VH-VL binders against q0atu2. Designs and how they scored, part 21

Target 1, 119 residues: q0atu2
Amino acid sequence: MLDKKARIRTSREYRNVFEKGKRLSGRFLIIYYVENALDNNRFGFITNKKIGMAVIRNRIKRQLRAIVREYQGQVKNKHDIVLVARAGIGKSSFEGMEKDYIAIMKKAGLFARNANKID

## First folded at step 13 (VH-VL)

Design yb13
Fold by OpenDDE, fold request of step 18:
Structure yb13 (fold): chain C 119 residues (1-119), chain A 122 residues (1-122), chain B 111 residues (1-111)
Amino acid sequence: as target 1 above (119 residues)
Amino acid sequence: QVQLVQSGAEVKKPGASVKVSCKASGYTFTSYDINWVRQATGQGLEWMGWMNPDSGDTGYAQKFQGRVTMTRNTSISTAYMELSSLRSEDTAVYYCARDSGYDSGEFYFDYWGQGTTVTVSS
Amino acid sequence: QSVLTQPPSVSAAPGQKVTISCSGSSSNIGANYVSWYQQLPGTAPKLLIYDNNKRPSGIPDRFSGSKSGTSATLGITGLQTGDEADYYCGTWDSSLSAGYVFGGGTKLTVL
C-alpha cells in the first residue's frame, strides 16, 4: 500500500484537487491533478457505486493502488492526483487499467522527463 | 473499413482563421483520440495536438497553444481543428489521424485523413 | 531542429537492405514506443511500424523495426522501387511539454 504521506486522505484535500486541478479522461479512468506545496506526490482513489458492489469497488481500488505504486517513482513530484474509476472499469483487465493509467498520465505530462521505459 | 475524410482545400488571408473537419467512419468514433499533424511543402511532419472525442479533452503542442482549438461533434463522428491568427508559415497540408496506441499505453497513428491544403496568402 | 534525429537521405539499389536510424532522448524514445511512417510522394503518411517492431496488417515482413536505448532503427530488406518514399519515426515525448514528436524524415531513393 502507498505510504500514508503519499495518500490524499481528507475531503478537503479531495475537494481542492477537484476545484483547482486539471481533468483528463481515459477509457476507464479520470484523473484530476494539481500541483501541491509538498515535496512528494499524493494519490487519491474514488470508486463510486456506479462501478458496482462494494466488493467490486474494493477490488478496483486495490488494483489502481497497485498500478500507482508500480509507476510512482516515475511521476513528477509536487502533485496531488485523484483517480476516479469510470463505470466500465469493472469489465477491464488489470492490464487494461494499467495501459489506461499510463496513457492518461502521459497525456497529462506527469511522468518525469527521464522516466524509464513504460510498457 | 476505417476511414477519415477531411474537408476541402482552404485559402485564407493572414490574420484569418481556418477550420478543418475530419469525418470518421468504420469504427466507434469516441473510442480513439484524433490527432492533427501538418506538413509544410517540402517539409516534415509536425504534430499539433490530440483530442479525445469522448470527453472533448485536448492537448496541444506548445507551438500552437492559444491559436489552435480541437473540437468534435460526436453525433456525426466529426473532428474539427481550428487555427486562428493565420500566418504565411501556416501554409501546409493538415492531416487528421486516429491514435490507436491505447492498447499498449502508447501513441501511434494507424489511419490518416487524405489531408487538407491550407494556403495563407495576402 | 526536430526532436528526433533522422538522416536526411539514404539510397540503395533494388534488392538491397537499407537502415534508417532515429535518435532521441530519455524523455521520448527512451520512455516510449517508436512508430514509423511511410509517405509516398503526394500521399498521406502510412503507418509502417508500431510499438517498436510490430507491423500492421498489410505491411510486408521486409519492413522491420527495432529500438535500443534512446534510438530506433527501421530496416528494409529486398528494396523495391515502390519503397522510394519519405520515412518518419515518431513517439511520445514525456518532457515538460508532453506530446507526440516526429523525426525530421528520411528520403529513401532507390537507385
Scores: ipSAE 0.898, ipTM 0.951, lowest interface PAE 0.6, mean pLDDT 95
Fold by OpenDDE, look of step 13:
Structure yb13 (fold): chain C 119 residues (1-119), chain A 122 residues (1-122), chain B 111 residues (1-111)
Amino acid sequence: as target 1 above (119 residues)
Amino acid sequence: QVQLVQSGAEVKKPGASVKVSCKASGYTFTSYDINWVRQATGQGLEWMGWMNPDSGDTGYAQKFQGRVTMTRNTSISTAYMELSSLRSEDTAVYYCARDSGYDSGEFYFDYWGQGTTVTVSS
Amino acid sequence: QSVLTQPPSVSAAPGQKVTISCSGSSSNIGANYVSWYQQLPGTAPKLLIYDNNKRPSGIPDRFSGSKSGTSATLGITGLQTGDEADYYCGTWDSSLSAGYVFGGGTKLTVL
């Protein structure tokens, strides 16, 4: 599990990311990201009903949290990042989600200079 | 069967703009990023930026920030690269290339256009 | 001048083996997969190796790639006259200015 301090938790925090942040689209994910005034990164996760039933949405969210946790030490500091799951993600594999996350984060320039790929 | 076909050679004056097109076929255009790479005569390859045909998102090399614009027309599976404020140093062959890295979380260019020669001279 | 460093030229006789090195840093080769491209004279580059050591269809197994630390190597065995070309390594750079970077290129001459 992600530490509580590493999670976006309030509607206000989410709104700030959407209004002030940048947006990039991947194959299965959309990320919104903005610098914060903290010493740590915070992550938010959005899985809407278009993805599927609640059990599916919860599975996707759990998988995304696992991916983010795996790579959190490589993400540049002082960012709020919201991951929005796209409709097609429900049919993707975990590996597919991971690759999409890595690619989109690299394109956003959010991986640290010393980041090492897990693969 | 995958093909990238670029527009013809261009001759421009310094300060002008050039817009090169790249028509894709043989695959789903919106599923792969298009990258642009240029090569001056007798020189190496230089990456310019990427464009996501699905979202229109772009990322440019710092060197070209403010001067390059990458766009697409999905209805005709065509990507465009426009470079403004042209200088003599911009004389080069410009390539579009398909990025298949999304399948691995990495970046590599598996198909290339034939190149477009852009000459900038007074 | 290029972010990735390659020898400017290499040469060998037909049938021999050659290696082309590509040196980078922790933000590029150290953190990302390396690709190699072959450019025959007067033609567009062609993907030769991707993901460090994988060959696209149509690329013979005479071509191989490897990566260790912040360096990558392209190997060519059974050198043929048709292999005479420029070879470029490339990878993503995860520095503050994220983007793809190429090596300076290596001209391979078949003696």
Scores: ipSAE 0.878, ipTM 0.944, lowest interface PAE 0.6, mean pLDDT 94
Fold by ESMFold2, fold request of step 18:
Structure yb13 (fold): chain C 119 residues (1-119), chain A 122 residues (1-122), chain B 111 residues (1-111)
Amino acid sequence: as target 1 above (119 residues)
Amino acid sequence: QVQLVQSGAEVKKPGASVKVSCKASGYTFTSYDINWVRQATGQGLEWMGWMNPDSGDTGYAQKFQGRVTMTRNTSISTAYMELSSLRSEDTAVYYCARDSGYDSGEFYFDYWGQGTTVTVSS
Amino acid sequence: QSVLTQPPSVSAAPGQKVTISCSGSSSNIGANYVSWYQQLPGTAPKLLIYDNNKRPSGIPDRFSGSKSGTSATLGITGLQTGDEADYYCGTWDSSLSAGYVFGGGTKLTVL
């Protein structure tokens, strides 16, 4: 589980990322990211109704939170990052989501550490 | 079978631009990023950048920022690399390559085009 | 100059073993998996090793790879004259100008 201070909480915070941030797409995910004025990273997650029913959307959110938690030590600090699930994400495995996340985070220049996971 | 077929050799004068094409077949073009790599005669490989054919997103090596543009036409499964303000030092073979990032989480180039020779001379 | 350091050349007789080193830093080899590419004379590079030590289909097991810390090594046993080529290591670099980097290349000569 992410620490409470590592979560994007308000509509204003989400809007700031979407309006001021950069966007990068993978197969299953889109990330929006912007520097923040904090000493830490914050993460937000969006799964809209086109993904599926609430049970499916909640499962995907739990999986994405687990992935973010696993790699958060590798993420450069001072960023607000929103993960948006793409419509096809329901066809992916946990491993597929994880690989997609790693790829887009590297291409965005947001990973700094040499470990893929903290196990 | 995966195949990347590039456009033919080009001869250009300094200050001109060149646009190299890379036609993909044997896989879903929008599912993998295309990277461009160049190699001057007798020299090593030099990475230029990546392009996502689905979104059009790009990331360019710092050295080429402002001179390179990577694009695509998804209806014909073709990627493009355009290099402007050419100099003699840009004389090289230019390769397109498919990257593995979305299958693996780690980047390597599993399929390469045959290369396009660009010669810049006055 | 290349970000990853390789010896410029290496040589050995047919049947022998060679290793080719690739030295980098914490932001590239230390942070990311390493791949190796073979470039036969007059041809495009070809993937030889990926994910540090895995072989694509069609690459014989006499080619091997390993990684330790910020260094990687390509091993080739049972050398054949057809192995004469340039060999490049490559990996992602997670530094400020994030992108892919190659070694300077190693010319293998089989005598």
Scores: ipSAE 0.775, ipTM 0.907, lowest interface PAE 1.1, mean pLDDT 91
Fold by ESMFold2, fold request of step 18:
Structure yb13 (fold): chain C 119 residues (1-119), chain A 122 residues (1-122), chain B 111 residues (1-111)
Amino acid sequence: as target 1 above (119 residues)
Amino acid sequence: QVQLVQSGAEVKKPGASVKVSCKASGYTFTSYDINWVRQATGQGLEWMGWMNPDSGDTGYAQKFQGRVTMTRNTSISTAYMELSSLRSEDTAVYYCARDSGYDSGEFYFDYWGQGTTVTVSS
Amino acid sequence: QSVLTQPPSVSAAPGQKVTISCSGSSSNIGANYVSWYQQLPGTAPKLLIYDNNKRPSGIPDRFSGSKSGTSATLGITGLQTGDEADYYCGTWDSSLSAGYVFGGGTKLTVL
């Protein structure tokens, strides 16, 4: 259950991440990420129509939202992050998507268990 | 049988560059990141960075940022590490290693190359 | 200066038990799983323990690992002369320049 404030909602917000952000690829996912001017993180999700029919794309989006929700407490604040599903993600398991997400978030430097280093 | 086979020993002068190769076999090269780790004589292991062979994405240890470039040629399943502006302190054995991150979400190096000795001397 | 601290050496006779400690922080061992690597003289490192306490195929159960808080321990029972090697702990570190870190290494001498 991502909070309303933790969602990337407008085309302008998505464009900012794609144009100004960094990208890293995993096996099933690509993340785009950029610092924002807020006190919190925001997440967006993209499934290309070439991945499959709407039912498949909606299932993938639900699974990705669940993964993000589970790990959001570990994500460094002040980032806009867009998850883009790659071709072939429809053949992956929930566990496979989850491991891919964890790996690319760590390699991007976006995970921090100790969020109060400055305190 | 996973194998990582590295290029031969190199002798370089200070200020030069070196490029070490790492040829992978026995697995899908683009499915796993390659990391580079070095070890000076009588010293410990020092992580240098990771490279994703599918995308070409990299992440370098801060100490090497600006001097290291990690690349690949997917058609021959080969990773490369180039270190520039060499100093005598860069004399070490350089290893490539395959990381487990996409299989587990946790990182460890399950297969290692045999190592490439790079000697930097006048 | 290694991010993870290990004793520089340990020694023991065949058949004895030894432990090797690895001390880190909340951003590395505290947040991530620990692995151990064995480096026999003149060879490349080899994965010995992963995910804190799991053994790859071919590693005998006299090698064990554990983690508590920000510290990890490698245990070796029934010590053999072939175990003489350098041992390194390693893990991901989530601090400012996220990356992989190793301990300084522990030289095990088998008398």
Scores: ipSAE 0.783, ipTM 0.905, lowest interface PAE 1.1, mean pLDDT 91
Fold by ESMFold2, look of step 13:
Structure yb13 (fold): chain C 119 residues (1-119), chain A 122 residues (1-122), chain B 111 residues (1-111)
Amino acid sequence: as target 1 above (119 residues)
Amino acid sequence: QVQLVQSGAEVKKPGASVKVSCKASGYTFTSYDINWVRQATGQGLEWMGWMNPDSGDTGYAQKFQGRVTMTRNTSISTAYMELSSLRSEDTAVYYCARDSGYDSGEFYFDYWGQGTTVTVSS
Amino acid sequence: QSVLTQPPSVSAAPGQKVTISCSGSSSNIGANYVSWYQQLPGTAPKLLIYDNNKRPSGIPDRFSGSKSGTSATLGITGLQTGDEADYYCGTWDSSLSAGYVFGGGTKLTVL
C-alpha cells in the first residue's frame, strides 16, 4: 500500500503533471512525470471507462498500485508520476503490466542509480 | 521470420545530413522499440537511441542529442534515423535493432538490420 | 573508452574453453541484466545471451553467461573455428543520462 503523502490526490495535482510533465508510452501504460518540490515521490492512477466496468477498472488500479509499491524504493525522488492505463490493458497479466512498467520507467530515466530490485 | 532491412550505402560531405531507413517484417512493428547503433571501422558498438513506433517517443544518447532524429512510418513498417551536421567522425556502419524491453523488462537487441555504411569525406 | 570493460582479445585451441569478462558499475551491470552479442567478420551483431544467462533459440548450450556484482562473464566451451568473432557485452545504464551501453568488444581467435 502507498502512503497517503505518496499519492496524487487533487485535480490540480493531476493537471500539473499532465500540463508540465513529460510523457512516455509502453504497451499497456502511459506515464506522465514531472519533478515536484517535495522530498518524496507521488503516484496517480487513471483508468478510463472504456477499459471496462468498474470491477475491471478497480482490479487494474489495484494491480498497478501493487507494482508501483514493489519498485517504489528504486524510483528517483522528487517526482509526481501518473500511470494511465491504455486500451487493451485488461487482457494483460500482472507480470505483463509489471514488465511494461519496468521498461518505461527505465527509458524515462526514473530508476535510481543503485536500484534495489531488478527483474 | 523477423527481418530488418536497411537502405543502401551513403556517401556524404561534411555538413550534410543522412537519413537511413529500416523496414521491419515478420512481427507487429508497433509492439517493439527500434534502436540505432553505429560502428566506426575497427571500433566497437555505439548506442545512439531508441524510438517507440507506436507513440513516436524517442530517447537519444547525450552525444547525439540535437543532431539525431528518429522517426517512423507505421503504414509501411519503416523506422528512420537522420543524422545532421555530418563530420568525418560520423563515418560508420549504422544498424537498426529491435529491443524486447516490453517482453522482458530488460533491454537487449534480439534482431538486427544488415547495416548501412555511411561515409563522410571532404 | 567504453563504459563496460572487456579484454581486447582472447585465444584458445579448438575444443577448449574460454571466458570473456565484462566489468561495469552499480548503475549498469549492478542494476540491470546483461546481454552478449556475437559479431562474425563482416556481419551484423547477433544476440547470443540475454537476461544474464539465457540463450535465444538456435544458440547451443556451449555458450553460457553469468553475472556477479558489477561483472559479467561469457563462457564458450568446445571452441570451433567458426566461433572466431568479436564479442560484446551490453546492458542498460540507469545513471543520469540513462541509456544502453556496450563493452569495447573482445576478439576471439581459435588457434
Scores: ipSAE 0.767, ipTM 0.907, lowest interface PAE 1.1, mean pLDDT 91

Design yb13
Fold by OpenDDE, fold request of step 18:
Structure yb13 (fold): chain C 119 residues (1-119), chain A 122 residues (1-122), chain B 111 residues (1-111)
Amino acid sequence: as target 1 above (119 residues)
Amino acid sequence: QVQLVQSGAEVKKPGASVKVSCKASGYTFTSYDINWVRQATGQGLEWMGWMNPDSGDTGYAQKFQGRVTMTRNTSISTAYMELSSLRSEDTAVYYCARDSGYDSGEFYFDYWGQGTTVTVSS
Amino acid sequence: QSVLTQPPSVSAAPGQKVTISCSGSSSNIGANYVSWYQQLPGTAPKLLIYDNNKRPSGIPDRFSGSKSGTSATLGITGLQTGDEADYYCGTWDSSLSAGYVFGGGTKLTVL
């Protein structure tokens, strides 16, 4: 699990990201991202009912958290980032989700310049 | 068969705008980003930006920020690139290209349009 | 001027092997897979290599790609007259201005 300080936890924090942040869509994910005034990044996760039953939503959330944890050290600092799962994500593989995350984060310019390649 | 067919050559005056089209076929248009790359005569390739046909999201090279607009019409599987405030240095062949690097979390262009020559002259 | 650095030109006789280098940085080649494109005179670029060393269908095994650190290399064996073209490396750049970047291109002349 992500460290508590690395998590978006309040409705106000989420609202701030949605209102002031930028939005980018991948195949399975939508990200909202905005600069924060902290020294660390914070991540939020949203899985709507359109994704599937609670069991599926929870699985997807676990998988997304795992992906974020793996790459969090390569993300540029001082950002709040919310990941919104798209409807088709339930049928995707973990690898598919991972590649989508990587691609969309690269498009957003959120990976650090000196980030190492992770295959 | 995947194909990208671009609009014809354009001749513009400095300060004008040009809009190049790129019609895609042979695949699901909304599943792959369209990128635009230009090449001045005798020069190298220059990446301009990407456009997600599904969402309409775009990302432009810093050099073209504020001057380029990439759009799409999904009903006819067509991408557009509009460049404004044209100058002589914008004279080049403009290509649209399909990005197929998704499966690797990477970026590469596997299919290209035939190119559109844009000439900016007074 | 180009973010990725290539030699302006290379040349060799038919049947020989040539290599084209592509030098970048930790923010581009060091962090992303490299692709190579072949551009015959008067034509659009053609994908030659992707993901550092993979060939699209239809590309002969005479063409190979490799990557090490912040550099990539395109290899062409059994050089043919038809290989005379411009070759470009390309990759994503994860710098502050994220985007795709090309090398300056290398003109390959078959002697």
Scores: ipSAE 0.898, ipTM 0.951, lowest interface PAE 0.6, mean pLDDT 95

Design zb14
Fold by OpenDDE, look of step 13:
Structure zb14 (fold): chain C 119 residues (1-119), chain A 119 residues (1-119), chain B 106 residues (1-106)
Amino acid sequence: as target 1 above (119 residues)
Amino acid sequence: QVQLVQSGAEVKKPGSSVKVSCKASGYTFTSNYMHWVRQAPGQGLEWIGYINPETGYTRYNQKFKDKATITADESTNTAYMELSSLRSEDTAVYYCARTDEWYGYMDVWGQGTLVTVSS
Amino acid sequence: DIQMTQSPSTLSASVGDRVTITCSASSSIGYMHWYQQKPGKAPKLLIYDASYLESGVPARFSGSGSGTEFTLTISSLQPDDFATYYCQQFDSYPLTFGQGTKVEVK
């Protein structure tokens, strides 16, 4: 599980990212991201019923959190980042999700230059 | 059971103002953004802007920034759109539409309000 | 602004026909939706995220596409399908719609 301080938790925080941040769409994910005034990054996760049953949505969230944890040390600091699961993500493998995450984060320029993991 | 009910048709003189209402029911009003879209007679759909009913945050199409003012009243679950300095070109059917802000589709629409501007 | 261009603007078809509507974006977009509108009625969400049917929409409707080209297909046109269809992008603001495609009786 992500550290509590590394999570977006309130509706207000989520919508701030939506309203003030930038948006990029991947194959399975949409990311919204905005600079924050903290010394750490915060991540949020959005799914809806169109993704599937609650069990599926929870699985997706667990998988996305795992991916985010894996790469969080390589993400540029001082950002709030919301991962929105697209409808097709339910049929994606974990590796597919990871690949999409890496691709979209690179496109967003959110990985630090010293990042040592590659897709 | 989720529905949006708009105020009735309006006939206005040039230079006047009109305020259209959109009352939401069947869901938590503050859980979705409320968009406004217009459709001139025989024409397509044109996005005006949206409001976050929870905070009052608005985003406008630049084309309508000086034309439309969108507000919301959480106590009555009602969104409003005021059009100022009405001209004949403002004659159109105006729709309110609920959106899941993260996914950007408008899944519930009001029935529309015809605003006719004529001398 | 991202311009959405639909083709054709009008098409005449008969019941049972396969109908295809195209929506072209002026730049690559990541998110596309389709709406159906009948005269005197509000638009109705038909397809979201390019290829997923909204609840209650018949299976004869389908959507596909990515990048700048998207398509809406009706495998076998039914009397209830004569209407105007709009594509909509949610890639960037302002949100924009295609000009519409009117599907009318041949």
Scores: ipSAE 0.698, ipTM 0.908, lowest interface PAE 0.8, mean pLDDT 94
Fold by ESMFold2, look of step 13:
Structure zb14 (fold): chain C 119 residues (1-119), chain A 119 residues (1-119), chain B 106 residues (1-106)
Amino acid sequence: as target 1 above (119 residues)
Amino acid sequence: QVQLVQSGAEVKKPGSSVKVSCKASGYTFTSNYMHWVRQAPGQGLEWIGYINPETGYTRYNQKFKDKATITADESTNTAYMELSSLRSEDTAVYYCARTDEWYGYMDVWGQGTLVTVSS
Amino acid sequence: DIQMTQSPSTLSASVGDRVTITCSASSSIGYMHWYQQKPGKAPKLLIYDASYLESGVPARFSGSGSGTEFTLTISSLQPDDFATYYCQQFDSYPLTFGQGTKVEVK
């Protein structure tokens, strides 16, 4: 569960990340990210009806939040980051989503360069 | 029923301008971005740009930045594209298309507006 | 800009044929879609995220590929399938489409 201050909450906040941020595609996820003017990171989560019914979409968001929470201490501060679930995410395991998240975050340079091994 | 209805065909002289409208119905207008795409006679599709109808934020293909102006009117659920300084090479069908900004597929298209520029 | 190059430009086929259309990206891309367009009509979303069929699209259509090479396949061509097909990348701006592949009656 992410703290309230670590959540992107409004449409305008989400759309700022889309409009001003950088974008990287992974196997199951796409991330968008941009520097913010806060002292902390914020995370947002996007699913689409093509992924499944609301119950399935909410489960995927819950899983992604759990992954983000596990690694949030290793993320460089002052970023707004939106995780977008791709259509194929329903075929992935939790571990598959987790590996994809780690790979994308490393590629984006968003993990601290002195961070220890991530499991 | 989601629908995009565009204004009718236009015949214009070189050097003039034209404003094409795209009226949306059957969904919340501000929940999706609106794109404009052109198709010259016998040719393929070219992306012109998009608008965030909630805020008016736009992004343009560099090719069209001095040619096209995209706007939206939330009160009438209508997007507009104005083409300035028309030349014969601007003769094309112009489409509006709805998309979920995070995923980028254009799932609903207007019927197209033929703009003919002739001397 | 990412160029999307389709092959062939024109394809003559008969009902029942297996049809394959390719789309090559000038650099590796992670996200792309396919559209179908009939004369005088707007394009219609056919396949999203390379391989997932839009609602109402017949199962004879399929998509595959990654990186720089993508394919659209029609397993057994039907009369309704004579049209022009376009790929579209959503990896970087400007968004770009392939030049189109016209599938016409032999």
Scores: ipSAE 0.849, ipTM 0.925, lowest interface PAE 0.6, mean pLDDT 92

